# Miniprotein binders against Probable L-asparaginase (ansA): the designs that were tried, part 17

Target 1, 322 residues: Probable L-asparaginase (ansA), of Deinococcus radiodurans (q9rrx9)
Amino acid sequence: MPASLPRLALIHTGGTIASRPSPDGRGLTPQTPPALPGLEGVQVSEHQPFNLPSPHVTPAHMQQLAHLIEQLAGGHDAVVVTHGTDTLEETAFFLHLCLPAGLPVVLTGSMRHAEEVSWDGPGNLLDAAQVALCPQTAGRGPLVVFGGDIFDARTVTKVHTSAVDAFGGYPGPIGRIDRTAAGPQVHYFARPEPRPTFRPVTLERRVEILYAYAGWQGEGYAGALERADGLVIAALGTGNLPPELLPLIAATDKPVVLATRTHAGPILPVYGYAGGGATLVEAGAIPASFLNAHKARLLLLVLLNLGASREDIRRVFTQGVF

## First folded at step 8 (miniprotein)

Design A21 (from XA with L23F F35L E38R)
Fold by ESMFold2-Fast, scan of step 8:
Structure A21 (fold): chain B 322 residues (1-322), chain A 80 residues (1-80)
Amino acid sequence: as target 1 above (322 residues)
Amino acid sequence: SKIEVTVKGESPEELRKALWEVFYLAMKHGAEVELYLRGDKITFTIEGLSEEDAERIAEEIKKLAEELGLEVEVEIRREE
C-alpha cells in the first residue's frame, strides 16, 4: 500500500509474553497473545502461525515463520515477532540467514507473564515496534529487542535463566531504545553489514551438536555421525578437543564444525598438540568463527540443505559470509 | 539491478570457489546475495548493484563458466 501511515505486521508465536497461569495448575502455558500498545498513526495487522513454548519450536517452524514474513513484506513497512525466550536467538538467527537484509524484522518476548508484578511484555513489545518502525533500522535484517537493548541476530544469546534483562552475549547490543518525554530515542552503535540470504527448500538434511567436557574421548561421535549429515562440536577454549577426536575427524568427509563452549570469542586454530585446534583444522574441521554451537548448527543446516559442498561450507564460515 | 545465475548439475571445485569469491566481494560492496536449490540446479541471485556493476559481474561469471566448459545461465534484470 502507498499509504502514508506506517504498516506493522505483528506475528505471535507463543512464549511467556502470551502466557498466564494454566487453569489446571500445571504452570505457564500459551493463552492469549499480548495486545500491541497503542502507537499513534500505526496500522497493525496480527498473525499467529503457531502458538508454542519456544522449546517446542523447530527449524521447520522457523522456516514457516520466514515464509509468512515474506508473504507480508509487500504490504508492510515493518514486522514484529513475539517469541518465547528459550530459543528466540535461534529463530532470530534462522530468519537472519533466510530473509533479506533490507526487511525490518524485530523479535521480542518477556521473562515475566501477564499476571506477574512488573510484567516486561508490554514494554518490550512497544520497544520492538518502535525500533522496527525507526528508519535507521532499515537494512539491518532481523534484530532482537529486549529490555531496551537492540541485539544483532548473529551474536545475541540468553545469558540468564530468570533475570528480566536475560539477553546479552559478546560483543553485546548494537543499539538501544530509550523512552523520553519527547518520545522514543533509538541509537545504533554499529552500521549494517552486508550478508547473503539463503533459500533452502527443504530442511531434511540433519545436523547434531556434541558437547566436549573434561574427560570426553569422543563418546557419541560415531552415532551422531551415522545419523547426521554434519556435526557441530562445542569444543574447549579456542577450539580444542582431546586427541581421540583427531583421527575421527580426519576419517570423515562429512562437515565437522568447531564451535566453543566458552561464553565469548572466536575459534582460533593456534594449538599444535594432538587435538589442538590447528591439528583439527588440518584434519578437515571447520572453525565456526564467532558463532555459538546452536547458531553454527543452524548455518550448517541451511548450507547442507542448499546442497553446499564441504568446501563451500568452509568458505562461508571462514570468510564470515553469513 | 538484479543478476540471476543458474548452474546445472555438479560444478567443478574451481568454479564453486570463484563464484563464492565473487559473491563475497559483491556482499562487501553492499549487494544482497540469495542462494537456493531448485531440483538439480543451484541458483545465485545478486541484488542491489548498480547497472554498471551488475554488467561487469555478469560478464566475469560468463567468462569463468566458458573457461571451465560449464553450462551457466546469467540474466540481468532492471529493478521494478
Scores: ipSAE 0.014, ipTM 0.548, lowest interface PAE 6.3, mean pLDDT 83

Design A22 (from XA with L23A F35W E38R)
Fold by ESMFold2-Fast, scan of step 8:
Structure A22 (fold): chain B 322 residues (1-322), chain A 80 residues (1-80)
Amino acid sequence: as target 1 above (322 residues)
Amino acid sequence: SKIEVTVKGESPEELRKALWEVAYLAMKHGAEVEWYLRGDKITFTIEGLSEEDAERIAEEIKKLAEELGLEVEVEIRREE
């Protein structure tokens, strides 16, 4: 049987990887998508559904991107998305929730722009494409590839404002890509796992995040709850809040998800003082498992727009079925 | 059914990584997980599983440990 050439869809959404100095001297603007270097023997199709700095990317743009990827799935072996680094982890997680694991999808970007001598764009783009086309990548997507590390969409986060090795997250990468004399070598530390796919039609339901701090007494809670259909609180430690939040959480039928402002570790409802995690969960709060606050927000947003019940939402978060 | 998993690690970091991966896998399948650390070993007890799910999860844990370079013992205990 004749073999067909591998087919790669390259989707550009903007960010520093596509940015060059503005002709008016005001700084960097998204102007030119990078060419894909060094993929001889691969058929590449290029797409640009939008071209935005990543702070301007919204869940509606993420859904537009997911729709494009589904449309491309039947005609391609793999997809690479170039994206600005500030919200890349949120787009990656949204795609994780809304796309089946079958077609390999890899997101990447760069910390330096094309006119800098240390531009990391071409290396990250080549690594992303090689990972996406690697047979072992099947069933794992979407993934983030950056600085030779391969990250799971559920845990990857930008951990530095300016370092070229800006992405991390606990427990860290799930794999690596190395360039050797024999060609690229991809190594994974874990097997692909089955997961559900969520397919909201609209994203009209709203979710807000509140950040706990020493001395917080629930300021902003009532206003956020009035505007939103659900809330995420970046709580303290393993999921603890001041005692003022306990009666507030107990009084609402809207879902309140407890994430943590701590850099790593799961929510564990173990403390029994007023506002301790155990008291908040007993009052109806939903532990975010291992998700950080902004990813917990996206999961809650997707579930609410599917019309999921509060108990369905609790089950998805607490059992890690996402 | 219940699964008992014992993982041997050469460093605290390996044991922490094993804890995260096994606990996450158990929670993903809606199971209850208990664990304890003893020297260079961590032992997990995973409960709330059907017989079929217990067999599958036990196999997944063995493969995960192999990929992480960890020594693992897995035992499925079927309740009557």
Scores: ipSAE 0.000, ipTM 0.072, lowest interface PAE 25.0, mean pLDDT 82

Design A23 (from XA with E13R R16K E38R)
Fold by ESMFold2-Fast, scan of step 8:
Structure A23 (fold): chain B 322 residues (1-322), chain A 80 residues (1-80)
Amino acid sequence: as target 1 above (322 residues)
Amino acid sequence: SKIEVTVKGESPRELKKALWEVLYLAMKHGAEVEFYLRGDKITFTIEGLSEEDAERIAEEIKKLAEELGLEVEVEIRREE
């Protein structure tokens, strides 16, 4: 192919975008990924490191994907990853942590399969490719493009089980792509931010998530702490837990990160009652900032596998060094 | 310009402390930082710097390593 054409690496990992109804009429199964339509002026190379429903994707698969992207970066102008939507936000955030910000990487997928009316796959794929190849995308690192919205990997989340515009997050998209009579038009609402790139060799250290609920008294905490090297708790509101958790958190040297089960907003250690966020942070708990529980888990997983101390981990989370 | 830094310490705690301080310094200067922890060494690659900022960051890293009692090697490469 001529080097004068833009070069796009298209990486298929699975998901609904590549799924078709089973011949027996029972559910959807992974199939051969569809060809990319509407990019006649772009040289496309295709890759498939794995082909899995996204609930089967593990951090080890995410690391495999990161290594492939680095191998492809020198020979391509942009990378697009097609991925199942259920864990797409986790893969995107893992790539954010483990790839340089200068690599133009965009993840996308679809909510509808190829045989459904108004299949969203081709439109999302075209939008993702055009965003990835857009000069204004430089320096932003991995992004998620879905339904014309451009999302930051740190904040994007799947907010609906079945809607075609299933992705959102707080504070929302950082940009949009629109199709106009003059061609594609990309607008960014936020500036690119410098950030470090983390390079764990292994992912052997374990992090578990515990979910707080009305009446929870720390059930499962001791067992999780015994198995894991660190914990994330999806706490209540701005980072509050029942009073039983205060002495438990105070007694451990392992990192315990406070995230929230709340849909949006940061951890704020404001409340001073026993188990309130202020008392938990004073006892050694680490606030997750704006990260939801599963993204906080991935950051903690990466940091522990780099051998970071509890103080290093606290500093990364609280000073936004990610 | 880019900076390649290798920091060697006898204690994993010393290496971890140096890692986070270098990340904060690089972010302060708007740079991209890659690092690898291998055995008793931490290797950093810092990119996206002007030649003046590269010299300044290299000096700050050397000063930080001396403060922590760590052995450090710094190489600055000019962008082609």
Scores: ipSAE 0.000, ipTM 0.370, lowest interface PAE 14.1, mean pLDDT 83

Design A25 (from XA with T43E T45R E47K)
Fold by ESMFold2-Fast, scan of step 8:
Structure A25 (fold): chain B 322 residues (1-322), chain A 80 residues (1-80)
Amino acid sequence: as target 1 above (322 residues)
Amino acid sequence: SKIEVTVKGESPEELRKALWEVLYLAMKHGAEVEFYLEGDKIEFRIKGLSEEDAERIAEEIKKLAEELGLEVEVEIRREE
């Protein structure tokens, strides 16, 4: 007796992969989402919960996508999401936080549109589907597949505005897929890790990001703190700020998370000068571990909307239990 | 108003034509569209339409399905 065919859910959310040149020549406009390239013996369902350029995708849309994936989990072996590349890493990380372990989820997109020479869409989509259906993918949580590389949702970031291999991050990919004469070959360099799942009901609590620069004295901090329930600061180096921020951070009961504007490496609260990371953490600031600012924002947003205490938030970030 | 549509047929090519035409029609009217495609059927939910536009679009979808040799079921619902 033959085995049941694998079932793949393909979810379209928009982006360049589903775009073509506008008739008026002013840029790109939406078109029909790409069909999955020839993949024998797979049953595919296609879904479109929304169709947006990724700069228009909000956490509310990410939550809508998470709910759809949970609805599909009982009837499918794997999920592939096509997404615009500008906020793809944020959607991937939101799904990482909010989906239980089990169902493989792979996000992909393209840098070139359907009418460009060497459109990367079909290749990325085929790679994503094959990775999602690979048994070794089970238990790894949401992944990003792009240019043959497989990335962890916690570390993947768009590192180039226009290169076809636009995604990277430190320490880099956790795996790779290659097309060979023997068929697709998937290689993982890391083991699956257990993690908690967070399930906020609403996302009404607000988190803002502030960007530190040479000469910044905390401009914008008071206004952001008044509007938001928590803040992320893209600090300097290993988590350092000007001395003006130290008394401001010490004075608030709202969570302030220290991320870094540096492209790689964790927050290390080692400097003891006024505004150095050690003084900020002593004043109550929460180090973001290895998360970049916008991913730290999403984690903080999820935790605040769960009603987590400042101490719970600090524990989650500090111990890396996400 | 919103429109809920189910389109069925054996031809993947004709189903993909129906998918594109419905997405294009929704886009022209600034409507939001959700769809589900599996096997021989597509289910659509088109939102953000006036009652007048919903009735007109429903008739256009019925005509499109007939031209493509597809079975169609369409329901118009007023929100509330």
Scores: ipSAE 0.013, ipTM 0.595, lowest interface PAE 8.6, mean pLDDT 87

Design A5 (from XA with M27W E34I E38R)
Fold by ESMFold2-Fast, scan of step 8:
Structure A5 (fold): chain B 322 residues (1-322), chain A 80 residues (1-80)
Amino acid sequence: as target 1 above (322 residues)
Amino acid sequence: SKIEVTVKGESPEELRKALWEVLYLAWKHGAEVIFYLRGDKITFTIEGLSEEDAERIAEEIKKLAEELGLEVEVEIRREE
């Protein structure tokens, strides 16, 4: 092979795409991925730091993956990660926070396994590799490619439990890859944005999420606050809570981040009634901007483990420097 | 170019203030800032800068260190 050929690192972390039926039919077992059409003339190295269903992936595993990607950066032109779909959006966002944008990194997976009709794994993997090797992908940081759509790590979310086109999020994809007679075509709808890279040494600080519901009066808040170093609350609408939460949030020095249980849209602290978003922010709560609760949790986790102050945390969330 | 900054201090509040000011300044110039924490020592690596921007940012880092009473070592390295 000529040394001028593109170099791709393929990292398998588990999930349906990385598992195949055993030769004797006893269920899914780890397998070496087959060669894919359209990757002829690409030098591929393969890695498997762990092999887990994505519900078993923890921030510690995400950090292990980030370290491996950094180690591979000097010897490769692009990285593709295969991952289970249930927490793929969280791993993608963690990598977004913790990796420099210079090396193209694309995450993908599949909703169906190899024995299912119309297995989506090979197509998603091929699309991910072609996107990762596309020159226009440089500088964009970690991306998710699924069903021909290219998603930003900050906004991508799994929107369906079982559909093949399971990924979405508001405002939707930032680009697309189409298979044409002239070959693959990659189109981006947005320019890459500058952002900082965070690098915690340990992830010992804890962050918990609480979910607001009609009639909630802060049940579980005190216990969560005792266990955790910071909290995220999936609040109502644009960031509103019952009046019982106002004095509780005012009384703590620990960071409390307001996200929303609403499917899409940013936190807007506009309501002035007791427990309305404006009163909570005045009491010291931190709006999560457009991040959903579990991504806000990862950002808060990373910042706390860097030793960031409550004021630093507020600046990162409110000024959108992530 | 890139900048490598090593900050040593025993005040966590002062170190955190310096950390976030460097991050915001580098981000405004389209650069990436990588932080390493080792005990009371913080190391920054800032990458993706023009030579002019690297000199400007290094001067701002030194100014911030003086304002916060921190001891810092700043090195500008040209990336080939």
Scores: ipSAE 0.011, ipTM 0.457, lowest interface PAE 9.3, mean pLDDT 83

Design A6 (from XA with L23Y Y24E M27W E34I L37V E38R)
Fold by ESMFold2-Fast, scan of step 8:
Structure A6 (fold): chain B 322 residues (1-322), chain A 80 residues (1-80)
Amino acid sequence: as target 1 above (322 residues)
Amino acid sequence: SKIEVTVKGESPEELRKALWEVYELAWKHGAEVIFYVRGDKITFTIEGLSEEDAERIAEEIKKLAEELGLEVEVEIRREE
């Protein structure tokens, strides 16, 4: 008798991997989702909760996707999601926060469409499926697979607008997949890490991002704070802002999270001048740890929609419990 | 089986230590931790455990909470 075949759920959400030239000549538009390349010995189910360019994907769509994945988990051994590359890192991180770590979920996409020379879609999709089905992937939570690299959802970012190897992030990939005569080889450079899972019911609370620049004196802060339930500031260096922000942050009871506009590295509240990170944290600002601004926004959004207190939010961010 | 843990802590540092130790224990046994934050209460569940592992881990969590001076409610729920 033959052994049971592994069960893979393939979920299409849109992006260049599913795009074709429009019949009216107006660039690329979402079309029929791509078929999984021939992967022998796997049972595949296909799903399409939405079909959108990734700039149109919202946290509500990410939550819809998370709900679908949870419904599919009991009937499948692994999940692969095809997604547009512009917000793929945000969807991956949202799923990281909201799904159990033991469920193998891999996100992928493509930089080139099906009619371009050297379309990267089929290769990325095959790599993603093989990584998702690899026993060594268990316990790692949602991952991004692109160009043979395996990325952690917490650190992966799109680092290039047009290169086929568009994904990176510091410290870089946590693993690789290579195709060999003996079949696929998956290598992980680090052990799976324990992490909590957050389950918000609604996403009604709002979070906005402000970007610090040389000469910024807090323009836009008051308006953002009036509209939002929490703020993220992409600050300078290790978490520093101009002195004008110190009394503003001290005066609010809403959570203000300090991320950095620097490419990599954690927030370190070490500077004691007015507006330096130490003074901002003393005034009530919350360091984002190593999260970039848009991922810090998603974590803050999830925590606020769980009804977390400002103190609980500080604990999650500062202890890196995500 | 699953373990439901509700933590009441006044010290963020003590709460962090307790949560991290529980996460490490759960992961070592192939279990998953689901973390809930609602108001002033932090609740997390550990899923995918055998009955024997659930009882042992629940006792380890209670011991860690006592050592850290945290008020913790630990409940084992047996569902198959």
Scores: ipSAE 0.000, ipTM 0.276, lowest interface PAE 15.3, mean pLDDT 82

Design A7 (from XA with L23Y Y24L M27W)
Fold by ESMFold2-Fast, scan of step 8:
Structure A7 (fold): chain B 322 residues (1-322), chain A 80 residues (1-80)
Amino acid sequence: as target 1 above (322 residues)
Amino acid sequence: SKIEVTVKGESPEELRKALWEVYLLAWKHGAEVEFYLEGDKITFTIEGLSEEDAERIAEEIKKLAEELGLEVEVEIRREE
């Protein structure tokens, strides 16, 4: 009796990888999804829950995608998602939070469309499929594969607006896939770690992001706090703000998470001047660990929709168990 | 091993507390949690546990239910 073939679900959500020049000259529009590269001995199913430019993707769409992946899990050994690159890192992190450990899920996309010289779509898609089907990928949660690099959903970020190697993040990739004379080779540099799965029923709680700049005195804070159930502030350096924010943060029972506008590194509450990170944390602010502002927003959104207390939210962020 | 937990609460706020506390407990043990809501009841399924971890989690859930004043039934099931 012949062995069963591996089963791969290919989910298209849109982006440049599926874009073609418009017949009327209006630039790029969503079109037919790209053809799957030849995978010998693999059974492929294709799905398209939505077809959107990634700036139009919302957390509700991310939850819809998570539900589809769970429905497909019982009939498939791996999942590949094609996605627009602008919010791909946010969708990847949302899936990381909301999907069970052990199911191989890989997200990819492209920086160039099908009619550009050196289109990166087919190579990224083939790499993503090969990584997803690699036994060593199991237990790692959702990953991003781009330009031969394999990225952790918690740290991957788009670091360039137009470069073909647009994805990076500190500390960098957790693995690579290389095409060799012996065939594809997948190399992981980090071990998988167990993680909880968070499963909110609704995403009705609101979280807003505020961006600190030289001379900011908390403009927009009061209005955002009135509208939202929690806030993320992209603060300065290791997590510092102007002194005006200290009494404001101390006065609210709503969670305020400190992320940084700095390119790399974690929040470190070490400065003791008024508005320095140590004073803000003492006033009740929650350090985002190594998460950038938009990923910290998604974690806070998920936790609030699960009914987590401010103290539980602080514990999740500060212990880094996500 | 698999743990199935059924919690009965008088209000959505009680069920929300139960949901969050069971998630925290599963997180502590690296386990997967699924839940189903029906009226004033929530049923949790916790999967991916060794027999030793399943017994320990069941004991911690019972202690948690006593602290929260919730009606709870816990069943440990071997997958066979």
Scores: ipSAE 0.000, ipTM 0.274, lowest interface PAE 13.5, mean pLDDT 82

Design A8 (from XA with L23Y Y24M M27F E38K)
Fold by ESMFold2-Fast, scan of step 8:
Structure A8 (fold): chain B 322 residues (1-322), chain A 80 residues (1-80)
Amino acid sequence: as target 1 above (322 residues)
Amino acid sequence: SKIEVTVKGESPEELRKALWEVYMLAFKHGAEVEFYLKGDKITFTIEGLSEEDAERIAEEIKKLAEELGLEVEVEIRREE
């Protein structure tokens, strides 16, 4: 039993949880960060490295946040980050790649602002703090807590534009927190998984995403490939593209990662027609496993900035070791 | 076992390449690798290694640094 109070670092980055209507009528803007609900028996330190709507958050901001968390780790038992919901899943995944698994880090936010009826901010923030301080959270790496659900950073996605329970992902949450008469109860449905930590010094390498649609013949591919050090394509179904992409992918030595625009499920290189997943992988494309396009982009970005070879990148993605 | 490496160099790109080789080797053996940049020096640590793997990785790092023309200090620390 500890002789001292647990120490929680609360890091505010912006979003609806800190927003209210602008006096000039421009809708919602970042304002005052939310206060942590009265959590007794915990020592809290507060930090605000930036205060941005989450569409303005870049990988450089995510790295700044990771560095702050590392600096705070020696003086704290857990970390909670408040973040806007639009790119929260990307920040969570970046932190998953770049922070040791043993540090409890929980990200949360809200769908409604402080002046709306049934503001979800205080409840989500309290739930996030309780999850972060729960001993069973150790070893799981960064998690997202929202609406009582606990999500893995690798699979969590924002699945609704405006619902209060906006977060999901397949196979869904890895746990829940419930408020009971006996106090908070945290239940995990999955065991912690060991994973490596990636530590890029710079993020100078560039990765772009291309989105496949019915009738797409590779428009934009050549320009993106010229600008970027690697590409992610949100392909169709299990990883299929039109036949025009096959010779283009075969001709480049830059990594091209195949993700899917489909809501859930892995890339499966099973189709042998021209542009089918099997032909694209044979031509050198790298399947993204279960990662959606924007998470596959962040993994590729991190690996390229570590100086990973195309073959090393393929091994990380195909072995599912992230 | 734990390996601590301090590298001094004028080429951050060559240093990143060396770190990547170390990351992949540590990763294969389930070990963690962390580093800190301070001025013109990078200090990185590899934890969770067996004694045999620690000695092999340390030798590999020294060889890579020599090939890249970087000044390097490598220490293996065996904590109880």
Scores: ipSAE 0.000, ipTM 0.293, lowest interface PAE 11.9, mean pLDDT 83

